# Designs tried in a protein design chat: miniprotein binders against q96jn8r1131to1294. Part 193

Target 1, 164 residues: q96jn8r1131to1294
Amino acid sequence: TLEFLENHGKNILLSNGNRTATRVASYNQGIVVINQPLVPQLLVQVRIDFLNRQWTSSLVLGVITCAPERLNFPASACALKRAAWLLRGRGVFHNGLKICEKFGPNLDTCPEGTILGLRLDSSGGLHLHVNGVDQGVAVPDVPQPCHALVDLYGQCEQVTIVNP
Short names: E, the ipSAE of ESMFold2; O, the ipSAE of OpenDDE; V2, 0.75 times the mean of E and O plus 0.25 times the DockQ between their complexes.

## First folded at step 16 (miniprotein)

Design c96
Fold by ESMFold2-Fast, scan of step 16:
Structure c96 (fold): chain B 164 residues (1-164), chain A 83 residues (1-83)
Amino acid sequence: as target 1 above (164 residues)
Amino acid sequence: SKEEDLFKEAEEFAKLALEMLERGDYMYAAEYYLLAAEEALEAGNPELAFKYARKAIELAKESGNEEFLKEAKELLKKIKKEL
């Protein structure tokens, strides 16, 4: 079963059989990673459970191609300069640099209850799903193995893994 | 060189900070300036690191983010030792 890894940002508390991640302090140190590689056709989904509007920016999700089990996570996903493809706000980022200006909806404005999904297609294209709707290919040719990552940054204080 | 790569990364983070300011995202603008400062310091340019760290501190003060402000001030102390 899909779970969040025990290795996570220091402000994270895992519950619900490691399927719910809560950021219990501050606005950062909230990176979590799924416990198994994102293989083609596997749809990994998380639901936004709780938003704190004290903060302006919200969650980030994407993939990393390095082994996450012993990784020393930075304070925020934007500091991942190696082996990372991230969706943040309206943009797509590779190793901290913007590679696409506008893709899909603005992730900073998704309300509580939104279900966000990541899936690799058979050609290695990374897809974002929003409430079950495929937004298309955000990143072509993602190297494998890769691992799904969620950064509970800013507004997003809790997410739960949900089955497709 | 590695130092040239780090300098380029510092410049790109500073550019991203300006883009975040244009969008009104003061939290990420401050984060990117702090990242730019860290890369500039690692690249061996403490003067540039100081300028970026100061911008991060100014944005953190304006936004009222006390926790980030403490982090930015700690980096500034490290930068000042290299000046």
Scores: ipSAE 0.184, ipTM 0.526, lowest interface PAE 3.7, mean pLDDT 86

Design c97
Fold by ESMFold2-Fast, scan of step 16:
Structure c97 (fold): chain B 164 residues (1-164), chain A 83 residues (1-83)
Amino acid sequence: as target 1 above (164 residues)
Amino acid sequence: SKEEDLFKEAEEFAKLALEMLERGDYMYAAEYYLLAAEEALEAGNPELAFKYARKAIELAKNSGNEEFLKEAKELLKKIKKEL
């Protein structure tokens, strides 16, 4: 069963059998990682449960290729360098730098109830799914093993893992 | 070289900070300036690191995020030791 790892950002509280992550303070220190490597064809999905509109930016999601179980997470996923591919707003980021200007919908404007998914295809392409709809390949040839990551940044204060 | 790569990363993070400001994202702008300061310090340019760290602190002040301000001020202490 898919769960969030017990190693997470310091402002996170896990509940619901480690399937719900809540950021209980501030706007950052909200990184969570799925407990299993993202293997080809595994669809990992999270639902946006609660948005605090006092903040400007929202949820970031993507993958990291370093081992997450003992990683000292930075305050924000954008500080992860050379081991992370992230989707934030409409951009795709690697090494903290933008590598694609517009991909998929604007993640900063997705409403509560939106279901966001990550999946690797058979050639290692990372796909974003939004409410069940495949947005295409955001990142080709992701190194393996890799791990699905969600950064409960800014507006997004709670997400829950949902099964397909 | 490693120093040239870090200097280039500092400049790119500063550019991203400006992009975030244009979009009204003051907190990500502050975070990118702090990242630019870290890279500038590692590249051996504490004067540039000081400039970026100050911008990060200025942007974060109105947000009331004490944890970010604490982290940014700790970096500023490290920068001052290299000046």
Scores: ipSAE 0.107, ipTM 0.480, lowest interface PAE 4.6, mean pLDDT 84

Design c98
Fold by ESMFold2-Fast, scan of step 16:
Structure c98 (fold): chain B 164 residues (1-164), chain A 83 residues (1-83)
Amino acid sequence: as target 1 above (164 residues)
Amino acid sequence: SKEEDLFKEAEEFAKLALEMLERGDYMYAAEYYLLAAEEALEAGNPELAFKYARKAIELAKHSGNEEFLKEAKELLKKIKKEL
């Protein structure tokens, strides 16, 4: 089944059979990656379990196309300069640069209990799902293999993988 | 062209840093300023890189992030050699 990889940001603690990720310190160093490639038809979903309103920004999610098992993660996903397509706030980012100003809901304002999903369509389009609702194609033509990534940044201190 | 692209990257990161400052997210602002400094240095503008790196250090100093401060100070040393 789907689990978070043991290779993760230094502030992460995995529990619940590696299906729950908790950021135990600070606001960053909270990157986690799903244990298998995001292949077409696979819907990877995480639930926001806990938000700390000390911070204004919240979780980032997206995909990386490099092998994650031995990757030295930066402090935040937005510092990834290569092989990364990320959703943060309302924006879409490619390798650290904003390529779309507004896509889907503002991820900085999603409440506890929100279920966020990532899925590839048959044409390589990356879709965001929010509480089961497909938001459309955030990124076309994602290279494969790619891996789903969640950055427990700022407000978001805990997420859990949930199955459909 | 290549230098123009790097300059645009520096400008975009600096703009994102200002957005984070307006939201009160000082550490994310510091991270974006450091990225802006890196791109400015690569673009051949050490004066602009120095400005952004100093801003990153000041913001991070207030937040107490020692790991980031070490990284930012290493970049600042690199920038000073090009001034």
Scores: ipSAE 0.033, ipTM 0.381, lowest interface PAE 5.1, mean pLDDT 84

Design c99
Fold by ESMFold2-Fast, scan of step 16:
Structure c99 (fold): chain B 164 residues (1-164), chain A 83 residues (1-83)
Amino acid sequence: as target 1 above (164 residues)
Amino acid sequence: SKEEDLFKEAEEFAKLALEMLERGDYMYAAEYYLLAAEEALEAGNPELAFKYARKAIELAKKNGNEEFLKEAKELLKKIKKEL
């Protein structure tokens, strides 16, 4: 069963059997990681449960290729400089650097109830799924093992893991 | 060298901050300026770090992000000690 790791950003509270993550303070320190490596064809999905529109930017999701169990998380995912591939707003980022200008929908505007998914294809391509719809390959040739990451940044204060 | 690599990263974060400003994303613009300031400070350039930290503070003030403003001001205190 997929769960969020108990190693997470300091503003996170896990509930619902570690399947719901809530950011209880501020706008940052909200990184969570799935407890299983993202292996080919495994679809990891989270639902946006609550948005606080005091903030402008919203959640980030992606993968890290370092071991997450004892990682000291930075304040936000964009500060991850080693082994991180992230989807944020309209862009794709590798270790803080933009590598694609426009991919998929603008994640800063996804409403409550949106289901976002990450999946590796058989060739190691990282796919984003939005409400069940495959957006295509955001990142080719992701090194393995890798782990799915969600940053409850800004507007996004709660997500829940959803089974396919 | 490590200091040269950190200086390069400071410049790259500052460039991303400008890009975010052009898109109207003031939260990430402020965050990238703060990251640029941290890298510049670690690279041994407190003058450059001061410049970027000030930009982050100005953006946080304008967009009403009080919690970020507190964090940015704490970094600015550290930078001023190195000047």
Scores: ipSAE 0.149, ipTM 0.495, lowest interface PAE 4.2, mean pLDDT 85

Design d01
Fold by ESMFold2-Fast, scan of step 16:
Structure d01 (fold): chain B 164 residues (1-164), chain A 83 residues (1-83)
Amino acid sequence: as target 1 above (164 residues)
Amino acid sequence: SKEEDLFKEAEEFAKLALEMLERGDYMYAAEYYLLAAEEALEAGNPELAFKYARKAIELAKKTGNEEFLKEAKELLKKIKKEL
């Protein structure tokens, strides 16, 4: 069963059997990681439950290739300068550097109820799914093992893991 | 060390902010400066944190983003207590 790890950003509260993550303070310190590696064929999905429009930017999602169980998470996923591939706004980032300007929809504008998914294809390409629609390959040849990460940044204060 | 890593993160965010400024992405530049300020404060350098938070506020005012501006000002209050 897919759950968020107990190791998470300090502003996170887990509920619903560790399937719902809520950021209870500020705009940052909201990183959560799925409890098992993202292997080919596995589609990990989260639903945006609550947006606070006091903030400008919204959630970030992607993968890390370091072990997450005892990782000291930074305030923002954008601060991960090693072993991280992230989707933020319309950009694709590797270790804090933007490697693609315009991929998929703008994540900063996705409304409550949006379901966002991450999947590895058979060639190790990382795909973003939005409301069941595959957006294509955001990152080719992701090193394995890798772990799905969601940063409840800015507007996004709550997400829940949902099944395909 | 953790302190060295946090200082390195602050400098890397400041570099990203400059890159965004060059591209005309003022709101992203403001966000990176605010992240640089957070990391500098955590690293025990409130003077550097103040410098970056001020840059973030300046850019946020230029873009007219009141929500971000409010939060950047709250961080600035915390930084001033450490000065």
Scores: ipSAE 0.012, ipTM 0.264, lowest interface PAE 8.3, mean pLDDT 83

Design d02
Fold by ESMFold2-Fast, scan of step 16:
Structure d02 (fold): chain B 164 residues (1-164), chain A 83 residues (1-83)
Amino acid sequence: as target 1 above (164 residues)
Amino acid sequence: SKEEDLFKEAEEFAKLALEMLERGDYMYAAEYYLLAAEEALEAGNPELAFKYARKAIELAKKGGNEEFLKEAKELLKKIKKEL
């Protein structure tokens, strides 16, 4: 069963059997990671439960290829300078640097209730799914093993893992 | 050299910070300036690191973020030891 790891950002509180993550302070320190590797064809999905429009940016999601169980998470996912591929706003980022200017919808404008998914295809391509719709390959040839990561940054204060 | 590569990373993060500022995203602008400062310090350019760290602190104050401000001030202390 998919759960968020107990190792997470300092401002995160896990509930609902570790399937709901809530950021209880500030706008950062909100990184969570799924408890098992993102294997090909596994669709990992989270629902945006609560947005605080005090902040301008919103959640980030993607994958890391380092072991997350004992990782010291930085304040935000953009500070992950090694082994990280992230989707933020409309951009795709590798180790903090932009590798694609515009991919998929603007994540900073997704409303509460949006379901966001990550899936690897058989060729190692990382796909974003939005409300069940495959947006295509955001990142080709992701190294494995990799782990799905969500950064409850800015506006996004709560997400819940949902089954397909 | 490795210092030249780190300097290029600092410059790229600073460019991203400016892009975020142009879009009105002061939160990511502050974080990118802090990343630029860290890379500049590692590259052996504490003067450049100081300028970027000050920009990060200014933007963090605008955003009212106590935790980020604390982290940015800690980096500024390290930078000042190298000046």
Scores: ipSAE 0.147, ipTM 0.480, lowest interface PAE 4.3, mean pLDDT 85

Design d03
Fold by ESMFold2-Fast, scan of step 16:
Structure d03 (fold): chain B 164 residues (1-164), chain A 83 residues (1-83)
Amino acid sequence: as target 1 above (164 residues)
Amino acid sequence: SKEEDLFKEAEEFAKLALEMLERGDYMYAAEYYLLAAEEALEAGNPELAFKYARKAIELAKKDGNEEFLKEAKELLKKIKKEL
């Protein structure tokens, strides 16, 4: 059973059996990580439950290759170094630096109810799924083990893990 | 060296901050400037760190982001001790 880890950003509250993450303050300190490594063919999905239109940017999705159970999370995922591949807006980022300008839909404009998924293929390629549609390989050859990460940044104040 | 890597990362974060600012993404522009300031300070360049931290504070003030301002001002105090 997929759950969010109890180690998370300080503004997060977990509920619904650790399957719902809510950011209860500010716009940051909202990083959550899935409790199981993202192994090939495992599809991890989250649904956007609530957007606060006060903010301009929204959630970030990706993977980290460091052990998350005792990690001291930075204020936002973009501060993670040498351990993270992130999808933000239309971009793909590694070590906080942009490695792809345009990939998939703009994550800053996805409405409430959108289901976003992460999956590794058998070659280690990281895929983004949007409402069940595979967007293709965002990052080739992701090192393993890796863990799926969601940063409830800005507009996105609540997500829930949903099963395929 | 680690110092050279940190200086390079400071410059790349500053470049990303400009990119975000040009696209009107003020929240990430401020965040990237603050990250650039942190890396510049650790690389031993408090003058550059001060410049970036000040820019982050200006952007955050414009948008009324009080929580970010608190964090940025804490870094600015640390930078000023190294000047």
Scores: ipSAE 0.168, ipTM 0.527, lowest interface PAE 3.7, mean pLDDT 85

Design d04
Fold by ESMFold2-Fast, scan of step 16:
Structure d04 (fold): chain B 164 residues (1-164), chain A 83 residues (1-83)
Amino acid sequence: as target 1 above (164 residues)
Amino acid sequence: SKEEDLFKEAEEFAKLALEMLERGDYMYAAEYYLLAAEEALEAGNPELAFKYARKAIELAKKQGNEEFLKEAKELLKKIKKEL
């Protein structure tokens, strides 16, 4: 069963059997990680439950290739300098550097109710799914094992894991 | 205003940089300025991004951190393309 790890950003509160993550303060310190490695063909999905328009940017999601259970998470996922592939706004980032300017929809404008998914294909390509629609390969050849990460940054104050 | 809200994340990172600066944590201040520059660039303000990237570069130069300096200069190249 998919759950968020108990190790998370300090502004996160887990509920609903660790399937719902709520950021209860500020705009940052909202990183959560899925409890199982992202293996090929596993589709991990989260639904955007609540957006606070006080903030400009929104949810970041992606993968990390380091063990997450005891990580001291930075304030923002984009501050991860090693072993991180992230989708933020329209961009794709590797270890803090933008490697693609325009991939998929703008994550900063996805409304409440949007379902965002991450999946590895059989060649190790990382796919983004938006409301069930595969956006294509954002990142080729992701090293294994890797773990799905969601950063409840800015506008995005609550997400819930949903089954495919 | 919408203009204030648009750059709020960049300003919050800049505020964190100032807090690190007050504590004498110069390299953490440089890292937060670099994040502020990245946020400002994403928000469509390359002038603000340039300001913060320059602050990060100056701090990294004074501390002699060559690896960070290289990273900050790569972001500066991206910012200059938008100016």
Scores: ipSAE 0.015, ipTM 0.186, lowest interface PAE 7.2, mean pLDDT 82

Design d05 (at its last look DockQ between E and O 0.85; V2 from the best seeds 0.83)
Fold by OpenDDE base, look of step 17:
Structure d05 (fold): chain B 164 residues (1-164), chain A 83 residues (1-83)
Amino acid sequence: as target 1 above (164 residues)
Amino acid sequence: SKEEDLFKEAEEFAKLALEMLERGDYMYAAEYYLLAAEEALEAGNPELAFKYARKAIELAKKHGNEEFLKEAKELLKKIKKEL
């Protein structure tokens, strides 16, 4: 069963069998990691449950290739300077730096109810799915094992892992 | 060199900070300036680190939270020791 790990950002409260993550304070400290590593053809999806418009920006999606159980999470995913590939807004980031300006839809403007997915293809390409639609390869070659990461940042206050 | 690479990363983070400022994402701007400061410090450029840290703190005071502000101030203290 896909769940968020107990090792998470300080402002996260897990519920629903650790399938729901809620950021209960401020705008940051909201990183969560899904327990099972991404393997080829496994589609991991989260639904945006609640947005708080008092903040700017929104959730970050991505993967980490370090051991998530012992990771000391920074306050935000943008501060992950190693072993991290992230999707934020329309950009793709590697170890904090932007490697692609425009990819897929703008994550900052995804409304509540949007289902976002990550999937590795057989070549190690990381795909973004939006409401069931494959947006293509965001990262062409991701080291394995890797774990899906969600940063409940800014507007995004709650997400839930959903099955395909 | 290692230091040159760190310096370049610092500048890239600063560019990201500026980009965030331009679109009104002040929290991220603060965070990127802090990252820039960290990298600049590691690059052996405390003067540049100082500059970025000050920007981070300025933004954090207005748009950040207490924890982040504290972190930024702590970094500033470290930077000052290298000046």
Scores: ipSAE 0.847, ipTM 0.927, lowest interface PAE 0.6, mean pLDDT 96
Fold by ESMFold2-Fast, scan of step 16:
Order: sequence, then structure tokens, then C-alpha cells
Structure d05 (fold): chain B 164 residues (1-164), chain A 83 residues (1-83)
Amino acid sequence: as target 1 above (164 residues)
Amino acid sequence: SKEEDLFKEAEEFAKLALEMLERGDYMYAAEYYLLAAEEALEAGNPELAFKYARKAIELAKKHGNEEFLKEAKELLKKIKKEL
């Protein structure tokens, strides 16, 4: 079974057997990573449990290709300028810079209960799934190995790993 | 070249900062200005880096947190060494 890695942003508290991540302070320092590499066809899913609508932006999802176990995480995923592919709002970002203007639904407006998934296809394409629906290829040819990442930024204060 | 690529990255981060300001997302705007300052410094333009770091600090003072403000001020110290 999948768990969040014990190396995480400093504002994160893990619970529920390391399957629930809660950001307990501020708006940032909320990066968590899945404890196993995202191998082709593995669907990693998280449910949005709690939103604090004080903030404008919400969670970020994506992958990193550096080893996460000892990584010193920046305050937010947008500062990962090396080896990162991220979905924020409706944009797709590579190493901090926008590479696609509009992809999938707006992640800043997903309500509590939304289930978000990441999957690699057999050609290394990164797919976003929303409530079980494949949104298509957000990023082609992601290098491997890579690791699924969630940034509990802003509105999103809690997520839980859920099985497909 | 590498220096030209870093200048372009600084410009793109500054553009992302402006997009965040337009949305009223002051915290992301501050973070993007800090990233723009980092790339400008790496590109060998400490004057531009200073400009962006100041914008990040101004936004962080009004809207950010103590940790981000400390990080931004540390970058400003590095920038000042190159001025």
C-alpha cells in the first residue's frame, strides 16, 4: 500500500498510517511525496479532505525525477527549478516555468472530496485523473525514475491517499 | 548561451509574478519575484536581481510569512555582494 514519505515539508503532519497529510500552519511548506516511484500504469490517487478558502491558490500535483528521501524541500513546489513537472491551476510547469497554458480542470477550484490521480503511460506520458476520469497527457516523455508529489499549498490543508 | 537562457528565465518568472498579482495571489507573486531575482543574479545582472528581490520583500512584508521574508532577505545579502 502507498504512503507519504517521512521526508516532507516542515508544516506537514502525517497520520492515518502515513496516508493522510495535514498542513498545520501557514500556507506553504506543505510538500509531500509518495513513498514509491511512479512506475508505468501505477495510478496514485489523493482525495482533497479540507480546504481553507482564505487563500487564492490550492494544491499542486506533479512528479520529480530526483530522489526524494533526503531532499531539502523548498517552501513551495514552484521553487523546484530542477527535475520537476507540475500541475498548478490550469497550467503545466517544467522546472518552475509554464509550458502549457490550459490543461484539465482548474485545480484551484476543485472542491473537498475531489480525487486527483497521477499515472504514467507506457510511453512515459504523465496523465492527470480527476474523479476517475483521465484528462489526457499533461507531459510527454517524463524521465524515469520519477516520484509523485503533492504540494498542499494555500487552500488545500489536508489530503488522503485513496486506492483506485 | 547559458547567461541568455537565465535572463529569459528571470523574465518568465517576473511575468508569472505579474499574473499572480492580477489574480490577487500575493504570496505566489512574492515567490515568483524571488525566483526571478535568483535567475537574474545567476545571469550576472545584480541590479535586476535587486529590483525583483525588493518586490518580493515588499509583498512578503504585507502578505507573507516570517520564513519567506528571511529567505528573501538572505538572497538580498547575496545580491548586495555583487553590486
Scores: ipSAE 0.666, ipTM 0.841, lowest interface PAE 1.4, mean pLDDT 91
Fold by ESMFold2, look of step 17:
Structure d05 (fold): chain B 164 residues (1-164), chain A 83 residues (1-83)
Amino acid sequence: as target 1 above (164 residues)
Amino acid sequence: SKEEDLFKEAEEFAKLALEMLERGDYMYAAEYYLLAAEEALEAGNPELAFKYARKAIELAKKHGNEEFLKEAKELLKKIKKEL
């Protein structure tokens, strides 16, 4: 079954059989990674459980191609300068730099209860799903293996892995 | 031309910092300025790195981000050795 890896941001507490991640301090140090690489047609989904609206930005969702078990995470996903493709707000970022201004909905406005999903298509395209609805290809050709990542940043204080 | 690429990346991070300032996201703004400072230093531009690091520090002080402030001050010390 899908779980969050034990190697995670310093402000994360794992619970619920490592399927729930909570950021218990500050606004950052909240990076978590799913324990299995993405394979074509595998849909990895997390539900936003709790938001704290005092912050202006919310979670980041994406993938890394470095092996995550021993990776030293930066404080925030925006500092992943290598082997990373990220969705933040409406932007798509590669290695920290914006490559697309507008893709999918604004993640900073997704309410509690939103289910966000990542999957690879058969061509290696990375898809975002929102409440079960495919938003299309965010990144056309992601190298494999890659690993799904969530940064519980700012507003986002808790997410839970959910099954389809 | 690695230095030219690093310089361009520093400028892109500074643009992201300005975008976040306009949105009122002062924590992301500070983080992007620190990234810009790091890239500028790696590009061999310690004067530009100093400018960006100071902006990150100013934002961290104003918004009470003590852990980030410590990190930014450590980078500033490193930059000063290259000035």
Scores: ipSAE 0.807, ipTM 0.908, lowest interface PAE 0.8, mean pLDDT 92
ESMFold2 (binder alone), look of step 17: mean pLDDT 89; pTM 0.892

Design d06
Fold by ESMFold2-Fast, scan of step 16:
Structure d06 (fold): chain B 164 residues (1-164), chain A 83 residues (1-83)
Amino acid sequence: as target 1 above (164 residues)
Amino acid sequence: SKEEDLFKEAEEFAKLALEMLERGDYMYAAEYYLLAAEEALEAGNPELAFKYARKAIELAKKMGNEEFLKEAKELLKKIKKEL
């Protein structure tokens, strides 16, 4: 069963058998990681449960290739200096730098109830799924092993792992 | 060269920091300035690194992020050794 790791950002509280992550303070320190490597054929999905419109940016979704169990998480995913590929707003980022200007929907505007998914295809391409719809390859040739990451940044204060 | 690549990364992080400031996202702006400072220091430009680290600290103070301030202060100590 998929769960969020007990190692997470300082403002996170896990509940619902570690399947729900809530950011209980501020707008950052909200990184969570799935407890199993993202292997081909595995679709990892989270539902946006609660948005606080006090903030302008929202969640970040992506993968990291370093071991997450002992990682000292930075305040936000954009500061990860390890090999990290992130989807933020409409952009695709590698090691904090923008590598694609416009991919998929704007994550800063997805409403409560949106289900976001990450999946690797057989050639190592990272796919984003939005409400069950495959948006295509955001990042080709992701190194293995890699781990799915969600940054509950800004507006997004709660997410829950959802089965396909 | 490695130094040229790091300098270009510092410039791009600084550009992203300005974009975040324009959106009113002070904490992402602070983080991008800190990333710019780290890359500038590694590229051999401690004067530029100092400028960006100071901007990051000022923005982080407005947001009250104690953990970030500790990291930024440690970077400032490294930068000052190279000045």
Scores: ipSAE 0.234, ipTM 0.517, lowest interface PAE 3.1, mean pLDDT 85

Design d07
Fold by ESMFold2-Fast, scan of step 16:
Structure d07 (fold): chain B 164 residues (1-164), chain A 83 residues (1-83)
Amino acid sequence: as target 1 above (164 residues)
Amino acid sequence: SKEEDLFKEAEEFAKLALEMLERGDYMYAAEYYLLAAEEALEAGNPELAFKYARKAIELAKKLGNEEFLKEAKELLKKIKKEL
């Protein structure tokens, strides 16, 4: 069963059997990681439950290739220094720096109820799914093992893991 | 040169901070200035680190984020020890 790891950003509260993550303060310190490695063909999905529109930026999705169980998470995913590939806004980022200008929909504008998914294909390509629709390969050749990460940044204050 | 490479990451984060300011994203602007300060300090330029840390603190104060302010002020204390 997919759950969020108990090692998470300090503003996160887990509920619903560790399947719902709520950021209870501020705009940052909201990184959560899925409890199993993202193996090829596993589709990990989260639903956006609550948006606070006082903030301009929103949820970040991606993968990390370091072990997450005891990782000291930075305040936001953009500060991850090693082995991180992230989808933020319309950009694709590697270790904090932009590597693709425009991919998929703008994550800063996805409404409440949107279901976002991450999946590796058989060749190690990282795919984004939006409401069940594959957006294509955001990142080729992701090293394994890797772990799905969600940063409840800015607008996005709550997500819940959803089965396919 | 190697000297140019040493400060490249700090300058790239500072450039991203400026881009965030231009689009009105003050929270990411503050975060990127703090990252620029951290990279400048790691690269051995505490004067540049001080400049960026102050910009991060000013932005965080305007946004009322006390926790980020505390974090940024702790970095500023470390920077001042190197000056």
Scores: ipSAE 0.102, ipTM 0.477, lowest interface PAE 4.3, mean pLDDT 84

Design d08
Fold by ESMFold2-Fast, scan of step 16:
Structure d08 (fold): chain B 164 residues (1-164), chain A 83 residues (1-83)
Amino acid sequence: as target 1 above (164 residues)
Amino acid sequence: SKEEDLFKEAEEFAKLALEMLERGDYMYAAEYYLLAAEEALEAGNPELAFKYARKAIELAKKYGNEEFLKEAKELLKKIKKEL
């Protein structure tokens, strides 16, 4: 069973059998990580449950290739400087730096109810899925093992893991 | 060499802060300026760190984010000790 790890950002509260993550304060300190490595063909999906439109930016999705169980998470995923590949807005970022200007839909404008997915293909390409639609390869040749990460930043205050 | 890139990460975060500011994303603009300040401080340039931390504080005040403002001011205290 896919769950969020007990090691998470300081503003996160886990519920629903560790399948729902809620950011209970501020706009940051909201990083959560899936409890299993993202192995090829495993589709990890989260649903956006609640958006607070007081904020301008929203959630970030991606992978990290360091062990997450004892990681001291920074305030935002942007500060991860060790082997992190992130999708934020329309950009793709590696260790905080932009490596692709425009990929997929703008994550800052996805409404409540949107289901976002991460999957590795057989060649190690990281795919983003939006409401069941594969957006293509965001990052080629992701090193393994890697772990799926969600940063409940800004507008996004709650997500829930959903099965395919 | 790695030594030749001492301030490159700070400069790259500052560039991202400007990009976010131009797009109206003041939350990430402020965050990137704080990241730039932290990297500049770690690289041994407290004057550059001070410059970026002040930009983050200015954006936080305009945005009205009390928690971020507190974080930015705490970093500024650390920077001032190394000036």
Scores: ipSAE 0.250, ipTM 0.576, lowest interface PAE 3.5, mean pLDDT 86

